# Designs tried in a protein design chat: VHH binders against Trans-3-hydroxy-L-proline dehydratase (lhpH). Part 24

Target 1, 355 residues: Trans-3-hydroxy-L-proline dehydratase (lhpH), of Colwellia psychrerythraea (q485s0)
Amino acid sequence: MTKNIAQAAVKFEQWQPKIEQESYLTINSLECHTGGEPLRIITSGFPVLKGNTILAKANDCKQNYDQLRRALMFEPRGHADMYGAIITDAERDDSHFGAVFIHNEGYSSMCGHAVIALTKTAVESGVVARTGDVTQVVIDVPCGQIYAMAYSHNNVVKHVSFQCVPSFVYAKDQQVEVDGIGMVQFDIAYGGAFYAYVQASSLGLSLVPEQQEKLIAYGRKIKQAIIPQFEINHPTTAELSFLYGVIFIDDSPNQDVHSRNVCIFADGELDRSPTGSGVSGRIALHHAKQQIVLNETITIESILASSFSVRAIETVCFAGFDAVIPEVTGDAYVCGKGQWFINAEDPLKYGFLLR
Below, E stands for the ipSAE of ESMFold2; O stands for the ipSAE of OpenDDE; V2 stands for 0.75 times the mean of E and O plus 0.25 times the DockQ between their complexes.

## First folded at step 7 (VHH; framework vhh_6qgx_2)

Design g5 (from c5 with V98I; at its last look DockQ between E and O 0.90; V2 from the best seeds 0.00; counts 0 for: pae E 2.1 > 2)
Fold by ESMFold2, look of step 7:
Structure g5 (fold): chain B 355 residues (1-355), chain A 124 residues (1-124)
Amino acid sequence: as target 1 above (355 residues)
Amino acid sequence: QVQLVESGGGLVQAGGSLRLSCAASGFTFSNYAMAWFRRAPGKEREFVAAISRTGGSTYYTDSVKGRFTISRDHAKNTVSLQMNSLRPEDTAVYYCAIKYGWGYDSTPDQYDYWGQGTRVTVSA
């Protein structure tokens, strides 16, 4: 029973490491989610990453500061499915800023849910000055330059659309034997990252929250089976030549939408969103199969029934591929601010996962 | 982007004093340790002094102990080097450098970013 809670609460709120205390580092964040998928935006306290490209900055983080990625992504500051963005200087003179994407396995080349959250927060915070009801935000990410549009009403961003990098089919009608599952058929497409697309019903999977453990287990097994058997080469950038994840697709129980996606990526992370780069690769597949025309919008749900809309807005030739430029639309919510302390004397300072 | 701008160099007679300053911007000042290095003509860069990210620890090369004092000002984002009882062998270009995280180091390879330097000439 408390008699002095108001006084005690002030003391708790005032706690800060002293400037003279050598054992603490402080890192600050803005906490968001897009369709349920978290984005921890690192706003200050992280080391300035070296490199003239976003890929080089990501590599600098991987080689020199990977323990800080773990500290911010893993328990106790994060969790096995945490996702983050480190804000950087732009790579290109005509971009507003750059971003390095981090997660439990390391680094990703593209993240649609992150682009949506970064765009909204950049406009609402004034990092990018408003230019009216529609404000363009240009972000350099590892896979290229992303053009996003923040749509505002009364100075509140209501939704975000972004144009992804050229997206294309890499390989169709592939198959692989997977221990404990059997023969798995898949397509590979690129929408900022390479994904293997698998029909969930062919494996007896349902795209519902109750099956999240099975979906994760299958996604891990399928990814591990594909990697040694199939060569993935990005046509212009060797550092992007890797299979990022497995996307299970199926019909949605909601008749008002096209379908459902569940992406298993990184080290067994389940995307709570429909996966922006995933729907980008998917629209490239549908266009290549002549299942959609330009500017035909489809809506794809996540496992949580949150949705993105996507369309192919133009065709382009990209390094010999017949590619499209996808436009993805969604929204994000700011749900918190973080101030994170990393104590040199803490034996668990760089985090852990119990999965 | 990281900017480190040294100032306060010049010509002084032996036994005199100079105060070097390093104005810092483009990074989280309180998360970086800072150091001064120097390079005389025909020599490698050598460590002079370092100060931890909070200012709680300082280190000096033997030849400057008791004569030089490193300090930092978190309000102004500056690091200073007070150089007293200057000797001709202190003649060098002095560089400010920064290193992320805990501790400090006397090895130049451990420092992430460097200033352009300020010239100190001590006459006999």
Scores: ipSAE 0.520, ipTM 0.844, lowest interface PAE 2.1, mean pLDDT 92
Fold by OpenDDE, look of step 7:
Structure g5 (fold): chain B 355 residues (1-355), chain A 124 residues (1-124)
Amino acid sequence: as target 1 above (355 residues)
Amino acid sequence: QVQLVESGGGLVQAGGSLRLSCAASGFTFSNYAMAWFRRAPGKEREFVAAISRTGGSTYYTDSVKGRFTISRDHAKNTVSLQMNSLRPEDTAVYYCAIKYGWGYDSTPDQYDYWGQGTRVTVSA
């Protein structure tokens, strides 16, 4: 009966909850990806989180609004591998803004792909005033203060570099017995989060999309095996004292690329990017092993062949650890905008995961 | 940051009227219920009135029913409390508060943020 589908389409597109429909909450987002890893920047409609620190705000979200995390990260609004950032007031006076990171399991301490995307969009949107071809963006995240640089050409950000927190090796040459897999050798390093680094070849794994299910399965099993057998304590921040993920390492099929990372984190999420915090820990590990020198840049690619470049720009002593300051470089893209409705009457309003 | 700034308080004679206003900023106005509370001298903070996030529903404490009217303006991000037929027992500091979500509540602990308050004094 609809004779003008174009008019109908506009009506569908312009649909909004009516004032009489008190069941709908509205949350807006900017949709991005870095190297294929999604970032849903939650821009408005989310509860104003309480606390004076980003960690406190994250905790407030966890305790009081975790159902909204699920609503936005899980199906049908998201998927099992969704990643999000809730923008907040800055914790520090010399920061531009803060961010709480969310994913399928809960909350993360650091996300490089998110920092890259947030930096790019902050400059391009005018949240941070452009200061020329290079603009500094300072973001408070759970693991600390991140300094990023947006490099622009013709008022378009072309790439972003950020300095990560002091990154260090926590444990070397460890092993764990994993049911169905065998003895797994691993190192643990911190780059904003603790990761177990595993050589993929040692387990017969290939870092290719065709083996994504196996990688997820192995990553989850290894992570769960390590957690009860290996105590992880961040030297200054108790909230960061946990194994965040497993990173499988292998050679790249591209001879011009140093290596590949595939990070399995949270509850079986596969990072589509090289993992910013992951490559930060990685460069610390390589430096400690004298495999790289300061200011030596290496390129690490993801399972999608998207790449970050990373280098250690400084050595520092961090709470008794020999650490480095990593600089990670990449690019992000805006891929959409979202307006999300949460209906109180919807029995699935807080989302679900089928996996 | 969340800002809730109350205004409109003052001295009024019994039987008089006042209109309180709360100017809100720093949050998504349409996702928060708004409420007025008051604290009289020597008493605990008590619920006065609430309005749903869309303004579709309101609730009042019994002692102010028929005399007070709560309303909100989404265009201006304000909530108002029209107080008529004021009584000496209405003397208090009046606070604006917000609550995220679909509903409102009459208990203070259910509200997320508060204004600094505006003083209302009703003389006999």
Scores: ipSAE 0.776, ipTM 0.922, lowest interface PAE 0.7, mean pLDDT 95
ESMFold2 (binder alone), look of step 7: mean pLDDT 84; pTM 0.859

Design g6 (from c5 with Y104H; at its last look DockQ between E and O 0.01; V2 from the best seeds 0.00; counts 0 for: pae E 16.2 > 2, placed apart)
Fold by OpenDDE, look of step 7:
Structure g6 (fold): chain B 355 residues (1-355), chain A 124 residues (1-124)
Amino acid sequence: as target 1 above (355 residues)
Amino acid sequence: QVQLVESGGGLVQAGGSLRLSCAASGFTFSNYAMAWFRRAPGKEREFVAAISRTGGSTYYTDSVKGRFTISRDHAKNTVSLQMNSLRPEDTAVYYCAVKYGWGHDSTPDQYDYWGQGTRVTVSA
């Protein structure tokens, strides 16, 4: 066998647990990224989550299957910055399907990069029937119902736009003392999740890959400093009442780009994309400050120079808040398929993080 | 949506045989252990038999050992319970249940989803 590596390779590739090996569970995924931010779409093999809402399903996962989240997100199957989506039945009758979002810390309420990838792959795979060059995809996520549009050419999705939930400014011109950093000024806005927005330059930070460790460290410290000192209450949904992350903002080195975002979220994850919910909160913030008008599109890029375009398409009153409806546009790519095995006998079966 | 649909129940004389079937859909069949429970009139639901997710292992309550056989068909996503030498005390509504992951359990609360049940009546 060792004399023919090609034959050996096929055998390795075709390896499957045998019936006698009852210790193995199998979970499958479609691997994607949006602007470099990974999305592991968990397609089969995961427990059917209980509950009538996406939030309930997420809670079921949290309470009963969180070890599987870790198994799929953490090493060795994932990494510290992994992001995943568990596809579910729709919560609403007029939605195509639902999604529970998972990451290194737990569960998120909204993920724009995931919506883009899910929309693209749903149309390209036939999960959602194509209706022409433009196909609507409606997805239930923890923060609500998301309307997305897949734009195709020659039966290939070229980009996706989605309308985010009502996005609004929660607090302006706040400050917090952070140990080792000093006084940090920030705004809080909601775009499916609550973010603290911080000017990077005010802290001597540059939004470049070379400073990724510093950005993560500062983001984590700032987040942890804000949480005990600033109460966040979503006006309608208690489960969304928490600070999800810190977004550092700065000018882009590209003059044609409005600005750059770097989002530090969960337990120190650095978003490789501009952060869909983040830019949604951003557009609400800029609108509130009268820095943009309705339907004005701006481009926000990530630390990787990947970009989303975002605009406010409507003003709405949301539970007493002046809000906007953001439209976010981007593109995603399928980068692989996964078959994951969880062996009951493996002492590291539920994963680990070395950081 | 998870569905478990039992069939095969009915009236049978003592010493007779029945074959129950449960058709499963809406989940990854191979990642779930399957079990049969039963509830007799005036009694609590009790464990009858279970089969591992791969079908390699089977488990029975003592009262049915040697008489009942649980099996599963992965191609058809079905679990079956062959019941031989039936006794009046086997009279009950029989339920199919599924449990994600490894192993089995004899307690109902450990199972994730249930069928509606099929009635088995054994006459003396």
Scores: ipSAE 0.750, ipTM 0.911, lowest interface PAE 0.7, mean pLDDT 95
Fold by ESMFold2, look of step 7:
Structure g6 (fold): chain B 355 residues (1-355), chain A 124 residues (1-124)
Amino acid sequence: as target 1 above (355 residues)
Amino acid sequence: QVQLVESGGGLVQAGGSLRLSCAASGFTFSNYAMAWFRRAPGKEREFVAAISRTGGSTYYTDSVKGRFTISRDHAKNTVSLQMNSLRPEDTAVYYCAVKYGWGHDSTPDQYDYWGQGTRVTVSA
């Protein structure tokens, strides 16, 4: 046995599947987080997804490669709250690239925390060439085209702003009976995905990390109670007609910010970030309620006290809805790089969740 | 196994310059802070200079500040001590030492591994 750990470490670091071991599939990633919410950016090794739209590419993945989504999102390579993005060709001629969003339940139409991480990493890696202290990045996502701006100082991106798709109030002052909880009041709004917005204090909930299990349990129950009783219809795209999650709202224990958002989405995932599409729908609610004017910025924090800033920059009419164009601002960090192996002979190759 | 090998010692006239080098192997170089200590005849080892794990911070004893420069090269796994404006009181055996983690320490007992030393003699 070697007595020199540096020599042993080199051998471990140099390990690769041997040429004779053709059963290994290798997929590479860049590991990020935005406000605590993970983003695994799949950079190479994934199948080229078919389709002329991002929605079509997501459907191709769902139909033909969903086992690879599970392999990268579930244990042992991921976890119950893992989130990823598959980089694709753009669907629009004036976009830089496209992204398919993946997680434990499947696929998302929009993900603000991912847009922030993708924008920062695209500029810092040179995927999008810098054009100065502010560089525009245009990303096609399932719900539309996202215009993002990377703000740099000394060639380091310090924050990212993006304009979300037209965001609007779908229904206000709704209620539903939830078994084990009681009557729950909520609003429905769209900011790239449909969310039900619930005042946490009305249910005796506190938006703090120690209550994460209760928040997840309530979010799941509320979502499941709403789905069969309320029809969600996206005005232009039938495939987007679903309730994505429940967002609990309350005052923040931090008096320096406007409020706190905690989103329970997918199959019981808790967003560690303030949820970009969630704050987008929220600014549409505030504008419709005359609580905010155009270009008035509010700061909303997550359960971890990380924050996004959001404002409504413009009003538009979107398929009969009085909508706004939100601008969301945040930052992201690269925290790792991954090389993931999936062995055809491994009985657990496509992952599992125990939580 | 950790190995620290000093070199570059010798005889030099007062006012001259000398560059010490410490070749390091057997550990993850970037996880260790490094320091130079020296021992004059009949004296305890005394702190000379330290450099952080990453090379971002350097520390010097007062008597060498402005004359000595500590540096590290992560590609070559070496630590160097550039000694300028040498004085007879700089005569000593110089030791390279390593400590795991952040920061520096001026006490010899805090360092994990030591080289064998290289002699520096400064003549008047």
Scores: ipSAE 0.005, ipTM 0.126, lowest interface PAE 16.2, mean pLDDT 89
ESMFold2 (binder alone), look of step 7: mean pLDDT 85; pTM 0.865

Design g7 (from c5 with G26R T28D Q110K; at its last look DockQ between E and O 0.79; V2 from the best seeds 0.65)
Fold by OpenDDE, look of step 10:
Formats: C-alpha cells, sequence, structure tokens
Structure g7 (fold): chain B 355 residues (1-355), chain A 124 residues (1-124)
C-alpha cells in the first residue's frame, strides 16, 4: 500500500515520456470556455501550417494533419463537442496573430466564442501588450480580420467585445421538407458563417438541456436537407460558401433577455454559447426586418443561459449585400492547461467518437 | 515563417572535412525529425542522413556511412552534419529539411520545410 499518497500524486503528475521513447508526440494547449463552449487553444507541438492565408493554413491542416485534429478533438483527449484553435502567424501585417478553428467535423470559418477567449488570454498572457484598461486585439481568422477589445480591471480581462465581419441576410422565408420533421421554415444569414435560422416553436422544440438530443437530431437533419436544395455562395470567398449550421431561436424565460438560441453545427455539435457568428448573423437579420435599430443592444442567451450582447454598429454595403457590422460582447474563462501525448503505437492515437 | 538556413559549405580537398549546420528561426523542433539531402550537378536530390526527434536514432545513406555524422542541438535549434573523408562524389548542394511526426524518411516529399542549401565542393 502507498504510505504517502502525496508523494505518489507528484510522481503521477510528473510522468513524462522517456527520452529514448521516440513514439511520443507532445502537444500543449490552454483550455478555455466561453459561455460553456470549450476552446482548446493549441499552443505548441502542432505542425507549422503552410500558406500565406488563414484559409490556406486551414487547408494545409485538412490535407496533411487532419489526424492530429481528430487526436485532439475526439475521444479520449476531447469529446464530440470539442472546439479548438490553432494559433498561427498573422495573415495581415496589422493583425497580432491568426487562428485556425477546428471541431469534430473539420474546420470552421468563424467562431465568436473562440475570439473572445483568444482575446482574453492573449492580453492576460502578454501575447498582446496591454495598453491600459482597454486593449485592442486583432486576429486573423478564416472569414477575415476580427477586431476585438479586451476590457480589463486590475490586470484581469473582465469582458471582450469584437466586431464581426460584415454580416448580411442571404435568403429570407425559405422552406425545406425534412424527413420525419415536415416543412421547415428558415432564413439564411451570414455572420462569419452561414446559418439557417429556425423558430424552435414551429417544430415543437424547446431550447432546454433536456431536449439537447432532439435539437441535435433536428439540427443535423435540417442542415442536411438544406444543403442539397439550396446553394450558398459567399460573394467574395468561395471557401466560405457552405451552410455551417442551424440555429434554433425561441423566447427566453428571462424577461430581460431578448431571446435564446441554440446552434447545431459541424457534425451535430451543440454550441454551449450563444454563438458569436450566429448572433452576428441574427443581428443582421433583425436589422433587415426592422426589428432593431443601429446601436441597439440585445442580449441573446444559450441553452445554458450564458449570454452574449450584440448590436449592429454600422451599415455597410458588402459585395452587393446590405450588411451590418456586428459588435458582440461576452466573457471567457481559462479552465485548465493541457499536455497531450500521442503515441505512435497506440491503436487509438487519432481518436474516436462513439456518440 | 519557418526558416532553415544552412551554413558550413565550401571548397575542400579530397580526404578533408566539413561541418554543415542548419539553424531554424522561429521554429520548434521538438516534434520534428531532421535530415540532410544533397543534389549533385545533373542528378536528382538524394537522401544523405536523418536524425529522429529526440536524437536517439540516426540513419545514413550507404555511401556516407562511417564518414558522416548527423547530430542535433535542441537548445540551439540546430542540426549538424559532420562530413569526414570527403570524396569528389560528395560534391553537391546540401539541403536541410524537417519532417513533423514520428521518425524520419528518405523520401524528399515527406519533409515539410527546406533550407536554401549550401554548396560543398570536393576537389580531387
Amino acid sequence: as target 1 above (355 residues)
Amino acid sequence: QVQLVESGGGLVQAGGSLRLSCAASRFDFSNYAMAWFRRAPGKEREFVAAISRTGGSTYYTDSVKGRFTISRDHAKNTVSLQMNSLRPEDTAVYYCAVKYGWGYDSTPDKYDYWGQGTRVTVSA
């Protein structure tokens, strides 16, 4: 029997691959969440991605290192709802750094919860030098350049606001027949990614944790039904021309909250946050419908009652679309640090999903 | 941007020695194997030597075995090739290359990044 469990604990904690063991790769990460949605920031040990743009780097990862995405996102190192960011050199000279976003299906064009967490941690870690209580962080992401502001008190970032890319309505009042569900009414809007927005009540759905499986199922089915029937073309960037997810909208049980939404994206991931890109698209939609005015802030909450505030701060013409510039505000938390080992001899080295 | 810069090349008489070095800037070699390749005039690029991530394993093409030694310094982010008993047939541009992952490979297309090369000329 172990007489001193504390000593044993330290030994366990200090376990490392032996120098003579060539079979281990080591990858490090900073573990965060925004509104409950996880973000694994991959900090070191990952391959240096090739390309001059974030999209090119994402493609390099997809083509050459997708197994590492799986290793880090899937079980046992991750889970079906894991989200990650690979930090990269900036694409643009006036950006601080870049990020490639990864999840259970592959790669995303934009993630607001990630931007919030990256901004917070960049400032708190010193990656971006503080300029006072408010520090600007500029991040290159697949959909473009994101301007974020970190608001600090006593050297702690308390919240982050970011301006999203021009967001616009792509299609209104669309319908699709979905097997087992029926006719589904939806709008499509872009906020760094294309989403189909659906009223949950129209399908008898409730945006509560107890219905998470149903939401995922419906979201997946709706997404899959829309894709073959509705061509989505981004006006400037072909790589962004796809339906990213389905967002279910409903009233909030909280009277002080504008609404609640749940985003189903990738291969059945349920966003635990209000979805930064999602609410960006939403604010564009609401503006187009004259349901909000410029600079009007609304609060949108997630299935966990975590919330983002969002407003349209400017109207712009974007490649022929009437668009708005959304400002999204939220907060993130660091919840851990990771050191991950990938052993070449492990038959499950690239991960798995049973879900 | 990953930059690999080779140095140490030059003119040497047969039987002489050279030490090549490759330095990487803004690059962590912790999960990379490193290798040297060479291209002689009129010939294709060929594998010379490789060293594993940890430095615990090395591999050499047959023609350089016993004469060349590959080593790496993790702290300095460098890989070196000590070349002894040089022969005219060793005349080539020598390239440093890095490969992410487990082990090394003798195939050029398996390597991710390359240096610009350093010229080695061995006179008879």
Scores: ipSAE 0.592, ipTM 0.850, lowest interface PAE 0.9, mean pLDDT 94
Fold by ESMFold2, look of step 10:
Structure g7 (fold): chain B 355 residues (1-355), chain A 124 residues (1-124)
Amino acid sequence: as target 1 above (355 residues)
Amino acid sequence: QVQLVESGGGLVQAGGSLRLSCAASRFDFSNYAMAWFRRAPGKEREFVAAISRTGGSTYYTDSVKGRFTISRDHAKNTVSLQMNSLRPEDTAVYYCAVKYGWGYDSTPDKYDYWGQGTRVTVSA
């Protein structure tokens, strides 16, 4: 006989794979967002990645565990725009830890929204011990070593600033014919990844949520048109020699900010944040064009009107390029904890995308 | 560096017992199956026993069934092999190994990380 179940919700919460259910793998995560862009921080259950560098660890994942990336990024555990970080041992003796960045297309060299979330959570979890109201966190990522500062009040991190790798202009005033769009003008700059920067108004685009499908479609087409016609060579690290995405820029409807960035990256992902490595490349462009001076801060907003602040704090010569060291400032929020099950008997265990 | 450290080996008379232990490194092995392999002098490495990642299933090569018992402690990240009724043919270097994912494998090439081994000598 059916009876009402007291506190039924609590009893559903108690479900766990039984010991005899040998088919389950369990992976745990801390769920965050920075300016709307998600970060799934993988905290346990992932394979121990081989390699002495973060790039080598990312390659080990790509070659040997890429189906786990799909399982955690794609539906049903994630979605087409999910972003993650695998926490690793540091590559360098003077770094706290390392991170491999994952998404729907694979792996990225830099992720500013992730650095902000990782820095905040590293301090608040005690991975990095507090040294006062300002705590430095040093993270090894595929593009290099990232110095970040967590600014706390009463043991709560209120905002994060990080210094990006040397950022520089690669090519200016380029153009490419794009089928269905026409002639597209662009600049290429590096801020931890290479981006093509395109003025949105020149293509009749508006940087608003209502145009997200068109922005994605245009970003994909422009990227595909540039790749075969332009050689991208990172001056010191061959593995970083690729065009990561297209960033549309324009004025903002918010008069209190400098401008708006919308980045289309990976396999058609739209960054909900202003894109930390993207604003880093952009500040290098503005500095090279003599549109800003050192330590002049500008605020750039995303398609969701969330914002980062950025400045060039120093000039350097990097492998023959006139480069700057950008500093990016933002905040992140922890929005959940996850426990994810991958069942060997599930025909959809490695995920799918319908977008 | 991943470190699997075996202990508990030594010299024992036939019919005696030994308990081998393997302490895993600081790394997370929660989704790893754990196994023991052995190499007798002049022989190739061969499978002895394995325990699934949950601890719910155990596997043994025929020559040790009923004499050896594999177990694991997830909280301590350790695997043990209780070896009873030892025979001179059990003489070998015993290796601890771990493999990510489902199931087990009797093939050494399928294991991701290995210990350095602990010697077991069974005197006639």
Scores: ipSAE 0.607, ipTM 0.869, lowest interface PAE 1.7, mean pLDDT 92
ESMFold2, look of step 7: ipSAE 0.604; ipTM 0.864
ESMFold2 (binder alone), look of step 7: mean pLDDT 83; pTM 0.862
OpenDDE, look of step 7: ipSAE 0.030; ipTM 0.566
ESMFold2 (binder alone), look of step 10: mean pLDDT 84; pTM 0.859

